Miniprotein binders against p81326. Designs and how they scored, part 7

Target 1, 226 residues: p81326
Amino acid sequence: MLHFGGFIMEINHISKILEKEREEYIRNKVEEYLKQGFSKDDAVNKANQSWRTYIGHRIQDVIYNLLKKFLKDSGLKVTTDKALNNRNLPEELDKVKRLIAINYGEYLFLPDADVIVYKVENNDIKIIAIISVKNSFRERRFETTYWKLKLKESPVTSHIKVFLATPDKDNEISYKCPNGKPKKMRIILEYELDGIYFLKEDFEETEKAKHFGKIVEDIIEISKKL

## First folded at step 2 (miniprotein)

Design G3
Fold by ESMFold2-Fast, scan of step 2:
Order: C-alpha cells, then sequence, then structure tokens
Structure G3 (fold): chain B 226 residues (1-226), chain A 95 residues (1-95)
C-alpha cells in the first residue's frame, strides 16, 4: 500500500531549504547591488525582483524532482517541456512530444507543460497529466486554461489531465470570495482545469483545489483508470 | 480563424454587459491570434480585454494586458496600435 507521509515530510523539508536559500540569495544580491552603487532601498528591491525570477525556475525543478522520486514505484515517468525541446531527443521523449503537441496548420506547439507525467506499457506511451507551475498570475494567467481547452478537442489528448501548481504567495487565486467579492481568476481556473495544487497552507479548499501534498496520490489514481 | 471567432464572441458578451466574460474571451483570442501569427489581432484583442477589465472595475488587470499589448504592437511595428495602448495606459494611470 502507498504511504504518502514521506512525500509530505519531503515537502516540509524542501520548504525549509527554500526559506534558507531565499535569505542567502537576498543577502548576496543586496551586497552585489550595493557594490554597483545602488542605494540600500534600491538594492533590496532589485534583490527581491531577482529572487522572484529565480524562485520560479527553482519551484519547477523541485516539483519535477519530487514527482519523479515519488511516482517511480508506481511505474510512472516524469519529464519536462525543457527536456522535450532538446535537439537530440531520445525515441521515448520524441513520442511523448508528439502525443501532447497541438496542431496549428503547418505548426505544432507544446502546451504550457512544465512537468509531464506518462507511463510506458508494451512500447505504448500514455500521457497521464500535464502540470503548469505558476509563481505569479500577473502575466498569461489563462494560458494553462487555453491549453486545456485545446487538448480537449482531440481524442488523442482529451484524456490528459491539466493541473496548476502554485505557491500563490500574493493570494491572487487562494480564495473565491475574499471580503465577499468574487475572484474571477480563481473561479475560471478552477472551473476549466482538472485541479489546482497549492504549495501553501492558507487557501480555500475544494474538490479541485487542494494542498500539493495530494498530487502524488491523485496522479496514481488517474493512472490506474488508464 | 479561431481567433477571429473568439474575438467576435467576446464582442457579443461586452455588448450584453458581461465585461468579465468578454475580457476572458478577448484574452484567449489574443493567445490564439499570437499562435496563428496574427500579432495585429493579438494586440487588438488584448486592448479590448483591457477595456473590458476597466468596465468590470479591475484597472490592475487592465494595466497588465495593456502593457502586453504595447509589447506586441512594438514587435509588429504598428504606430496605431502602440498609440492606442499608450493612451489606454495613460487613462488607467489617471483613474
Amino acid sequence: as target 1 above (226 residues)
Amino acid sequence: SEAEELYRKAEELAKKGDYEGAAFLFEIAAYKAELEGDLELAAKALLRAAESYIKAGNPEEARLLAELALEWARKLNSPELEKEALELLEKIEKS
């Protein structure tokens, strides 16, 4: 039987590592900017802006490594859109790329697929889920929704689950009705996507909006039905 | 094109007073237009989405989309679209 206590413990451990990493990163960047002649306030602001860019990539890597580690025993494989865009693509990954690409006339485009979960049975590849990782919703917030709608159009891709994973530190989609006012972005994302997984404790939980600690067991259950 | 169809549907929602729904469909139309290589429609759709967000009482969302429209207008080298985006940003700033 599966035991997900280890996954939750790993998430908590990584959260502490990221906190320390943030403190060290900000300290070092502030020092660098001060040496360049910026004021203390400007150096702090620039360091915080730099961290936002850095942490976006870092969270994607963390999610990839966690899913790869915890899905392996269930026979599931994990890759990234960056891996699929390599010039020398292994046969297996080339097949994965072909199964998720969307046709636009003479062009084929990949969805916003930061992390891709699939399985291989008798040389046949089945895509289970695509996970979009968003640190902020200031730009292209509905891009993941658009890709979900496109994937639903084809019998080849209509079974693929599309998930959003986010720390949502700015509370942009954590609640539907803060102070009674509807958050349209949260409502639309929850309605159109197959799930939202929060890398934080404080949020409005629903059937489709869950703590990130639930993602491994959800993916395994989906895989068993395919 | 699919982008043109989404754009038209968004216009219908705006006429009915559903500015939030209109803004959403205009934004999706913009993404589709960009993928189709129609940057002019993409920029126009973002400007319509920004206008719809202003009418929906969400100027922060409008500013973000108008800024993106400005970037796409400049890539297209369209002084008309660039001017429209700048005028909209100016209007948001004053509100």
Scores: ipSAE 0.000, ipTM 0.268, lowest interface PAE 11.1, mean pLDDT 81

Design G4
Fold by ESMFold2-Fast, scan of step 2:
Structure G4 (fold): chain B 226 residues (1-226), chain A 95 residues (1-95)
Amino acid sequence: as target 1 above (226 residues)
Amino acid sequence: SEAEELYRKAEELAKKGDYEWAAILFEFAAEKAEEEGDLELAAKALLRAAESYIKAGNPELARYLAEIALELARDLNSPELEKEALELLEKIEKS
């Protein structure tokens, strides 16, 4: 955190912006649904459902932009699975896609790689990490574990670090033993993944479970060993 | 949409009897549907994935997905989806 004061400041600034965006978004969506003839209660409920979908994409975009900004001076590049699903890929991104795609017989899928960090050396591409972003209990966090296990099976992809980034507002994986009870999801995710980065202050910290402010320095350190 | 395409491919695999792959594709369809804001499709895909996991011999994962679908159905105020999820959970409990 000390090594990246500017990054921590940006994270804190963005968290406040996101809360303001939530209030404005919900107000606007309630007005929209009321105009469509929904009752007040239905309009509020639909606006909250819409926000949950919106914030998922918004958090992914925020993480992408933060990592792109703060990794640039370290010679690291950042892209997204959305960019890789573009039909007209630049040669560099086409190579990135080929290095992380997993073959399932008649199907070829990208892992749950919302954000991808890579480096280019002598026109050769090396994938450093993929980051799965989960913001709600509805998202299957164990799917990230599945992709980690699949990537481990190939010598081409076994070096790729798989991280989970999450605000975990419902405290589903923030603690290993809330009130003394083991939390299966937290234990399994921490065991199988290379790291969990929390977009919140209150959580049980371990060697693998850290505040999101640590992610830039960790990725840079990993890249130096590849 | 990508979610709808994944859902259709998963249905084809289920009809073919390839329940393991069908379940996986239904899960991907559910995640994509959630990303696209189609929460009704997300809930339906989770229920189809759970059904496929039962047929593939994985009732534990089926229960997990059906519970998520139940919560989503309740958030959506969909009695139809809630009923499907509850019936599926009851089927899992019975074997």
Scores: ipSAE 0.000, ipTM 0.185, lowest interface PAE 13.9, mean pLDDT 79

Design G5
Fold by ESMFold2-Fast, scan of step 2:
Structure G5 (fold): chain B 226 residues (1-226), chain A 95 residues (1-95)
Amino acid sequence: as target 1 above (226 residues)
Amino acid sequence: SEAEELYRKAEELAKKGDYEGAAWLFEYAADKAEEEGDLELAAKALLRAAESYIKAGNPEFARELAELALFLARLLNSPELEKEALELLEKIEKS
């Protein structure tokens, strides 16, 4: 019997293609840098840095498009912080922006909201979840938890779920206590955030740390309680 | 193969004007082709899916699929698939 490709299958396919894409991207960039006169070691290092920037943007776009596609029939809408930074916003997106902005006296800032899920009922906007996408935790690793704690301070935003989505290729937060040594970052992120969704198969699963394939079902369930 | 059967069924949906359904099946065919090791079929299915999404009114989603097809075309050293992927990306940019 034939079934249409589902969310899980699309995630699996994209993950495999991105792994193959990395090798070709790095090979091409190394060749490019060698032609420019860089040493082999410098060319390899520059190619790896270039890939980290490239894949970060690609994963954000992939997550946005997957969520937009698979949440549509549940009456949920998806946008990005890039869309909210446009000068001329439609009324609906302007309302979304106002509902997630954090007040710092004379200044208003948006949280690190790579992907935003919301619903519209009777012309009112309800923000369901903010998803922060992180490819690496070498720098800015507490940024997502900082924004979660700030959002909890206001009754307007305290209901908003804050999720982290990550391939975690360097295994920085995949396990809480690998080789008997506690990973503070994994422990803190799992404690403070509403969920961590892994774009990989190899990780320690808990009630809050799940495969990315669970995110659509979880968001729909959360939306029903609001 | 399962991927070939899915590809043919997606073509039938496209002929009937069900471009959204066709796009979904072409993506599924691409995933199965990749699992079967048939990267040429995977690239072709991604291109058909991208084209179907454009016809369904979703060119933004089509860009990602066309980019993946371009990567596979270059990996396979296929100038025909590369040309088709680049042409789709150009159409998306101009839209």
Scores: ipSAE 0.000, ipTM 0.102, lowest interface PAE 18.7, mean pLDDT 78

Design G6
Fold by ESMFold2-Fast, scan of step 2:
Structure G6 (fold): chain B 226 residues (1-226), chain A 95 residues (1-95)
Amino acid sequence: as target 1 above (226 residues)
Amino acid sequence: SEAEELYRKAEELAKKGDYLYAALLFEDAAEKAEEEGDLELAAKALLRAAESYIKAGNPEWARILAEYALELARKLNSPELEKEALELLEKIEKS
């Protein structure tokens, strides 16, 4: 049972919940910092800094849960890099980890795979996509692109789609210059990645840069070709 | 701090000639430094990451990180960090 309309409705519902959550979080954090003796201005700045860290994890959890819910009826499974870093992995997740890990001589690293979509066919694992979730591009702006290029080098991982999901509230990659030209960072990310999914309404869609509401149908379509 | 610990580990890897892994850890250090509000450490970590990427054969990534470090150096009004960022960008352009 595909729920594309229901998926979009849940995205809108969660967006409203996150805005209310933000107001309560900032109010509580400002109060905490004021009690610690910080000035009002410093308390507000610290609260906003704390919110930026909190919302990054919160958005990742939301995306994981939404994808898990809406992909299961298509036979697709979802996991996280956090789950794969557990020392005692179930056999299925151990196989997933081995299929996406990159070898750097003495070291094995997972790519920036906040969310991983895979399927099981005839007891074999096929990785469909990894999704990097970024709330802000002030930190590690091109890490997702770096991991895409590394995955492309191996026949084991070259088929894996690499997506970026972001609210881009600061308009770092969804803003266009006055002449309508995208910023250099947007051009590079869109060129190198398999897709960018925005958790916002005010932006221009392209073939690769889409509203997050389209990610479920895109992943299902990709899975059918594997 | 966690950022300072990551920065130190990255320095050790760079000394051993493991430039790619060093660059990745310097990026992690920069991200943590920004979260901790230490923009000076963030800028330094970005410059070390850029330098390590040049040595690892990835000057394209180095340029992006050096440009970000330059932005932070200017916000900090740090002539020393600004000079280092500009020197790295010039080196990348010449390659």
Scores: ipSAE 0.000, ipTM 0.128, lowest interface PAE 16.6, mean pLDDT 79

Design G7
Fold by ESMFold2-Fast, scan of step 2:
Formats: C-alpha cells, structure tokens, sequence
Structure G7 (fold): chain B 226 residues (1-226), chain A 95 residues (1-95)
C-alpha cells in the first residue's frame, strides 16, 4: 500500500539523519588525519573532501532504499549499477543489464545508471526508468545527458525515462537565469532529460524540475502506460 | 577558457610526478570542457586523467574515464582519440 505522505515524512527524517551523520563523519576523519601527522587545516580540508565522496555514495543508497520501499506495493522492482556489475548475476538481473546496454559495434556498455526501476510482466522485463544521482556537478555535468541521447537512439531503450536526482547544495542547477544570465547546465539538463528531482526546497520548479517527493508517483504513472 | 587553464595546470603537476593532483585537475578540465561545449578537449582531458589515475594507483577510476573518452571520440568521429582510448583500455585490462 503506497502512502505518499509517508514517503515525504521519510525524506524529511532521512535529511536530519544525514546531517547528524555528517557531524560524526567529519569529527572522526579530522581525528584520523591529525593522527597521521597532518596540520589541523589540512586535516579539516581532507575530511571535507572525504565527506563529499562519502555522501555521494550515501545519497545513492538512501534513494535506492526509499524507492525500493515505496515502489514495492505497485509491483515495481529496483536495482543498482553495483548489483548489475556482479560477476555471478541472477537471471532476472542479467536480463535487466542486457535491456539497458548500449551497442557500440562489437561492444556493449552500460549507461552510468545509479538506480534502475523495472517491472516483471508475464515473465518479461520492462525497464521503466534510470536514475542518475549527482551530489555535485563539478566533475560530471553532462554524463547523464549523453546516456539519455544514446538510449533514445535504440527502439529497445528509447522508452526508458532518464532522471537526475540531486541535492544541488551549491546551487549549480537550481535556477535557469540567476542574475539574468542563462545557466547552460540547468537549461540543457532540463531540456534533454525526462526529469530533474531536487532533494532541496529552494529551486526553480517546472514541469520537469520537481521536488524529489514527487518521484514515486511519477514513476508509478509512467509504469501504468507501459 | 577555464578548461584550457585547468588542463595546463594538470600537465605541470604530471611533469612534477604529482599524479594524484594531475588526475583530479585533468578530470575537472574534462567536465569544464564538456560544459563549455569543447568535446574534443573533454575527451583529451579524460584520457590524460585516466593515465594519471593509473600512475596514482586507481585503475578502476581510470577505466571509467577512458570508457567515457572512447564514447566521446566515437561521437566526434576522431580515429586518433578512439585509438588512444582503446590502447589505454587494453593497458588497464592487462593489469
């Protein structure tokens, strides 16, 4: 039984847990680096860099668990790119992997898909959506866009929705025209992708750029049309 | 451009043997070049980043970046960049 109010409450609760987790993580890492002989300033800087890497993986795990929990009652399944890269893959996940693979002549490559939503219908697998999770846009701005364009080229994968999920703490894509100047990254990502879901309250909301709390109902509606 | 400046700074770090610093700056240069629409520079920077990650002891990260460079090289129809990416991926697999 899907409960949308419960989903929003879970998101708010997890946000508070992540803030507490950050405080403990930074304290522990600073202590660790100080014991290694780094200066206090270097230890703090290295701890903050370590946190940025850690929180990226942590947010991916959180999103995976939230979607798995709240999509289960709608008959939808959720997996991750980590699961698909296991050597001894279950038959169901092996089929999922093949259905999202992109052909480059004699090579098949997986898109950079952190979370994958699919359904099993009459023993056939249908991929609903691929979700790319980005904590920061300093390193990989248009990687998700490239994969969307490649998936769109094949009749096997053209139906798959490609979403971006991000806290965008540094306000890199939160607005289209900050200070009256077009922000190419936000404009291009919104144009090419099927949706952007923000894990924050302050951003320019559009038909495609929404609060993360809306992702479950959007995925369920898409799945009903497939 | 900012991407070109980052690329040059990364080259200087690599010449000094700071492969960890070089890898990070080449990767930043690649993403900045992609944002600026300079996909040829983006592919070159990804290949330089991958080489630096190998020397820094992170071949898995190198493989990821080299694969992305190969995709860009093919999109650009650049046989030179494609060959370089394939040679780098073969070197990583061998290890």
Amino acid sequence: as target 1 above (226 residues)
Amino acid sequence: SEAEELYRKAEELAKKGDYEGAAELFELAAWKAEYEGDLELAAKALLRAAESYIKAGNPEKARELAEFALILARWLNSPELEKEALELLEKIEKS
Scores: ipSAE 0.000, ipTM 0.111, lowest interface PAE 20.0, mean pLDDT 80

Design G8
Fold by ESMFold2-Fast, scan of step 2:
Structure G8 (fold): chain B 226 residues (1-226), chain A 95 residues (1-95)
Amino acid sequence: as target 1 above (226 residues)
Amino acid sequence: SEAEELYRKAEELAKKGDYEFAAALFEYAALKAEEEGDLELAAKALLRAAESYIKAGNPEIAREFAEAALYLARELNSPELEKEALELLEKIEKS
């Protein structure tokens, strides 16, 4: 009875929008930097660096909105770490924050939970999954794994699924050698995390490493067991 | 090195108040430093990226970079870098 064709179609539509958005963003940023007195080469390089930062936030927003839209009918709710850091936090979101925060003595930190999926049943909150969105792995490649291991140590949080969502533009974790051997980072991330969802088509799927289009169905299935 | 050149360019941009571009270059400098095996520079660049993201109005992304810097500082057994990362995280949480 469940229909996920609409989700796949919307992902394809958004991919086309993001490509057009890139072209317009780069043109506008190059113009802006030229007006500030930068050389053409510097303006182009600067615009491309700015796009890399922009697309990181944009992909997170896209994932949030897609999951919110497609999980709604299954009784699941979606929030972000940005929402949880709001000063005027609603009671429901305050409870969500407390259920995922990790204690470091006098400090409490959120894991890298860019997107958080939870459900509310009889006024009780159950966290289903957190999703870390990574455009690049080099600076923060094992941070998601660190947070997964920390969450596993507490009975309160050990059930929470930790997913990684990434375009992996540098092919650091989606590449496989001709003999089929994955890179070390891919092996570690896939082993420790509950799943990796790629926002790209050119990779070989496994039980845990899948096309992003499968995330809604997977989250709904997990929620039924909680 | 390429990482050192990117780091210096990012510092200059931050001094001029161009925090969005400075943050992006510090992030890229951290990536290049890690590729070059200069993990101390990578940690410093992550801390500068976090600080620049705070000033650019993105404390959420700043927290992630400060946490990455903390992780790397601990792997390097650097009390100085660990202290700086913890101070940034405290500043972000109190904001």
Scores: ipSAE 0.000, ipTM 0.113, lowest interface PAE 17.6, mean pLDDT 77

Design J1
Fold by ESMFold2-Fast, scan of step 2:
Structure J1 (fold): chain B 226 residues (1-226), chain A 108 residues (1-108)
Amino acid sequence: as target 1 above (226 residues)
Amino acid sequence: SEELIKEVEELVWRALELLYKAIRAGDPEAIREAVKLFERAAELAKKLGDKELLALIYLFIALAYIALGNLEEAVKYAEKAAELAEEINSEELKRYAELLLREIREAL
């Protein structure tokens, strides 16, 4: 309960900070585009597109920091795919990278693992979960599902839970269609993935589709079984 | 006792979901409903002697009153939470109480 409550407090505070950042970012970008000769409507549209790209990375950082903070007392460690692409990898992170990399003949690629949760026991590393963070589903709607299917085909990675974390501001997967049926993307993502965690308050909740605040307790329970 | 623990946890989870949804929707009636659920949860937490859970519940009630614009009640609950956090020596709960008290001060 403490983890969930504390998480909600942090998310509320971060949401307010992000809204202020958005207002300032948009204002500055609109002025920049106006100075370049764009019309008011074009400047606003370009500023909003720029913000959508910026906030995607910002949300990933927020999720990483929150998970690192709330999982620390459970003996769980958190890293990012960005950290794993660092040229100077510590031995521990090099082992993490090897345990999630997918083989494509002569090439090894990391899955879309924005955030990675693992544990270390007796110098052995066990990967618990990878979290893909998406703020939009337009062009990469099934990327997370693809990586889940690839990880599933190997004995080394088949146990790794694959989660999607998303604000789903466009209501692409959080609500039913007018006919009462869940949207196709929601059906497919929920079926294939181990969980969907929403960074929004109103959505069609199921056993696998939950508020993001529940991810900490879920990961801790999964880690106890490994 | 075991059944009571389960009841209070389920009540708190339900109240939190309602509060978070209501705040985003700007629905004061739903926020007040969430407060009633938290008040019931607080009574159960007291019976269990779970001061950590009680402090956390008080923080949520304070957050709800901030959203309602009732800063007088918000201060009372945030201070109750801070007192409990100090009593049980919880750095985490102290920080959340301080965060809410800062937000209340800024809204005055």
Scores: ipSAE 0.006, ipTM 0.351, lowest interface PAE 9.7, mean pLDDT 80

Design J2
Fold by ESMFold2-Fast, scan of step 2:
Structure J2 (fold): chain B 226 residues (1-226), chain A 108 residues (1-108)
Amino acid sequence: as target 1 above (226 residues)
Amino acid sequence: SEELIKEVLELVFRAIELLEKAIRAGDPEAIREAVKLFERAAELAKKLGDKELLAYIYLLIAWAYIALGNLEEAVKYAEKAAELAEEINSEELKELAEELLRRIREAL
């Protein structure tokens, strides 16, 4: 519990830093766009759009570093799809790449796996989970679901858990039936994926939709069964 | 204030890394060093007036004292965190403080 308590506290601190970074980033970008001759409304809209791109990369880095740190003592290793696209791969990462690649006849493609968790036992590699990080659902709403469905088709990859991690600031998937109207995106993502982890307080919790602070414990439990 | 918050978080992250390494190695002197880093972070958080950040730092200090076997100090810091959590109406911090206090009382 002490180990996981530290993880939760670190996430809460990082969330606070990201909110402060947002305020400064938006302020600077609005000023920049105003100097370029944009109207106040256009400057604000462009600054918010720029922040969404920036924060997406920032959240991916944070999640990667947190998982790498807190899974290390459980014998679990963490990498990224960007690392797997490097020109010269160590043998271990080359094996990881081969074990998550999806077959399209003559072609092999990597899924959109921002963070990959695996273990090494007796020189064999077992992929535990792929985590897709989404800051916004305006673009590529069901891409993670597509990759999950493709991974299920192969005996090599069918065991791999596919998770979505998101702050969901716009409340696009935080609730299944807000105001009595079913949210197709939330319902489909929860149904098809192995889990959704929210980097926020307000959301409808289910067995598959949880606070991000639960992800380390869940991954460790899954790894024990492999 | 964002620059000062960054400085606080850098101290906190360094202290957490040191604490985890020290606990694994069974090194009480390194745990005490981590406490000093957390204390410096707490002073900066007080200067910021950031009660939420201060409460989290107090919980981390309480964890360090548990690792040292100093349960009296651990209780004091966990209670300070609970008081701040109540003041700012943070249910998450209140739950974290209560869980830590429960574990300390069980160890006594």
Scores: ipSAE 0.000, ipTM 0.136, lowest interface PAE 15.6, mean pLDDT 78

Design J3
Fold by ESMFold2-Fast, scan of step 2:
Structure J3 (fold): chain B 226 residues (1-226), chain A 108 residues (1-108)
Amino acid sequence: as target 1 above (226 residues)
Amino acid sequence: SEELIKEVEELVLRAYELLLKAIRAGDPEAIREAVKLFERAAELAKKLGDKELLAWIYLAIAFAYIALGNLEEAVKYAEKAAELAEEINSEELKREAEWLLRLIREAL
């Protein structure tokens, strides 16, 4: 990958910016909640909850922009499920939407695809990968696997790679249990998904569970085989 | 209770596996059984006081009702999820609930 070093530098730069942004955000939100009459403990708890929501959106935006920047020279395009839910779609995005939609008889649903990577070849669109971004696994861990299984059922979508990207700050899927076994959810996610990319340094690394810095190179290699 | 958390996680996983199999088979009774598993998971989430988990379970129940062709019931569960999302101020849950509500209403 020609841009590997640049990609790592951008990730490191953004990580430092997000840490400073977190400190300032929490400080400002604590002050805001204190002014509203909340106790110090409640203000801190509410500020942390607010940050969790905020950072989820920030991480999705960061991943989208990084992939868009670093995949462009490889002829790959990037969009989001938010863009696909727009009322008026450009022809190209309308085709992308149709190629990832899952049929439930009379109904079509989009999978949980925060970021979508595709290529255009002779006015035909080939979907390369979808990336589900999870800041926390408490509420959404089962959905990523569900959508992967649904995509796998159709000849139109069975080739699409499904990746999970997560900081996993609460160590819900990063580490093995004390008995040396991976946690059940880690086993299921790694088995069913095409890859897990961690936005953290410390985790149990495998062939499918990698540092987020590897994602651009992996996507480019996959696209060459399609 | 970590034991209760494990129980709700196992129920949710079993419910999704059953729902997927039932949709593939075109089996409405099996979809209804998946809903029952999600409903049991919802009761455990309430006992845990986990409103975030409860909201996601309500969205899962809404998806199951869509698969049954019962859009009225799907809307009700998606609205319950949206109310919880607003209460806990989760932008992620709000986006998911609003997206699903729009999709259901357009289908109708």
Scores: ipSAE 0.000, ipTM 0.193, lowest interface PAE 18.5, mean pLDDT 78

Design J4
Fold by ESMFold2-Fast, scan of step 2:
Structure J4 (fold): chain B 226 residues (1-226), chain A 108 residues (1-108)
Amino acid sequence: as target 1 above (226 residues)
Amino acid sequence: SEELIKEVYELVIRAEELLEKAIRAGDPEAIREAVKLFERAAELAKKLGDKELLAFIYLYIAIAYIALGNLEEAVKYAEKAAELAEEINSELLKEWAEDLLRRIREAL
């Protein structure tokens, strides 16, 4: 709660930085492709495709860094699925990996967990939330709900909150029809997931679908109940 | 068998990681390599009789073909996934397959 205002200010600052990064990134990539012998039109198209790829990864990194910074004073720790897939995993992260893994009989597999929030109390680890970050919904829109349903099946993982964080630039799940009905994909995602956090201003909030600025406070409140 | 379960899931995890990385990098050769891994995983899933996993694998193959611009193959795999989703009565997989088919139709 104490960090909420600072978090909102930092999100607003990062949004402005990302727009400036876009302009510089595209300019540099166009120049790079021109040096490789591509036409101006091809260079621009390739630079725009490269940006779409880059921004997805960049948003994941931004969310990870913001959550790590603003949850630290609440005794909460943050890691990523990339960190958990490293060879020679530290003992603490190996325990985190085991506690979020989906049980397929004798075998355990990681869900779609771009960012993972956990706490350590007296050497006991408790997973608070898994956050899936999607820049666009394109072809992989229901992966997060599949993993949520699998996590619910085990007493080890059923308490773990599964959130989706997305700018939803294409209005794929934040748009409502004129009659007030959300699109089918939005209905399914909101029903199955524990929350959706939008990195945009123009949408109607619900109990489960909120502005990203509320995620830190929500995670801290959830952690107090565990 | 337990060995088959381990093998198929390890293939799926590696193929998924490779596909995501290849799409981010814009690397069609790596996307094609991911498809080969998913195709191997699909054969193992068939042997296990795991229709849910098979449908999931088919959806990833469809995604890979969309990324390659091969919409004919993408439709084929998305339709195979939709059929399996109907057989096992999975609303999630049915909607995912229908969404992919809708997007492919719009791209044509």
Scores: ipSAE 0.006, ipTM 0.351, lowest interface PAE 11.3, mean pLDDT 81

Design J5
Fold by ESMFold2-Fast, scan of step 2:
Structure J5 (fold): chain B 226 residues (1-226), chain A 108 residues (1-108)
Amino acid sequence: as target 1 above (226 residues)
Amino acid sequence: SEELIKEVEELVERAWELLFKAIRAGDPEAIREAVKLFERAAELAKKLGDKELLAEIYLLIAYAYILLGNLEEAVKYAEKAAELAEEINSEELKREAEFLLRYIREAL
């Protein structure tokens, strides 16, 4: 087997592909909103909001499928917060949901766990990691950090690794100039989280801030210790 | 010769293992090292006159350059692979080369 597939190619060039998709998507959505009777300015604003939602789902799907593919032979399973929000959950996913839900008095909320990695061993479920996927940090800069801190408070969830995965197209937390001082947001995220994985090649790598390709082996090694 | 065939196979295996490890580690320098091993294997494949093996090696080099973000080199090697695939009338290799060329065009 000498072919390793277009999925890896897509990961490494996601920013260029998504920018081209963005222009086309926005043009189509502006026309759609204009047909619904919105003003030109409102149509443009709504199209930009719609794009932010769309791109988030696109990147999440890519990461979900990659992890599912590469973790399959390691006895690890992958699911999403979208799957856990179904009303009729399979028994296994219902158990996963219960093991990551955070209690706020009368209410239970899931963390921002776009992708969840777990294992089933002797009929017990162990949550290995949750991965938060961010295309931009505009309004939700420390949301992943908030969920990490909440999970650390409980003995049931304190072992769960919390990772951030991002193409970071706008270089908000990655650097093209290695000798540059890290931005405050990068320092805080790297300090509080268990890891940051970049879907790009050009940035200054550290022990916790790595190329996305390293996430598979890191998760496998973590799972062996649980 | 049998010895030359073994040498090519060993180089391709080492290069593939290095490339796979580099992909998992996100290590651009290791990807470039894998390319050098594939380039050495390509020279030996040329000496053997093995156009099918040469086309396969060129496709792997193209994949490596895509991972490095060097789309100009990736196109060049994918085109070389397509030419060889046409010469030997391999539909499988032609399809793979065309897939890579379409993918690169979308990214440019």
Scores: ipSAE 0.000, ipTM 0.113, lowest interface PAE 17.3, mean pLDDT 76

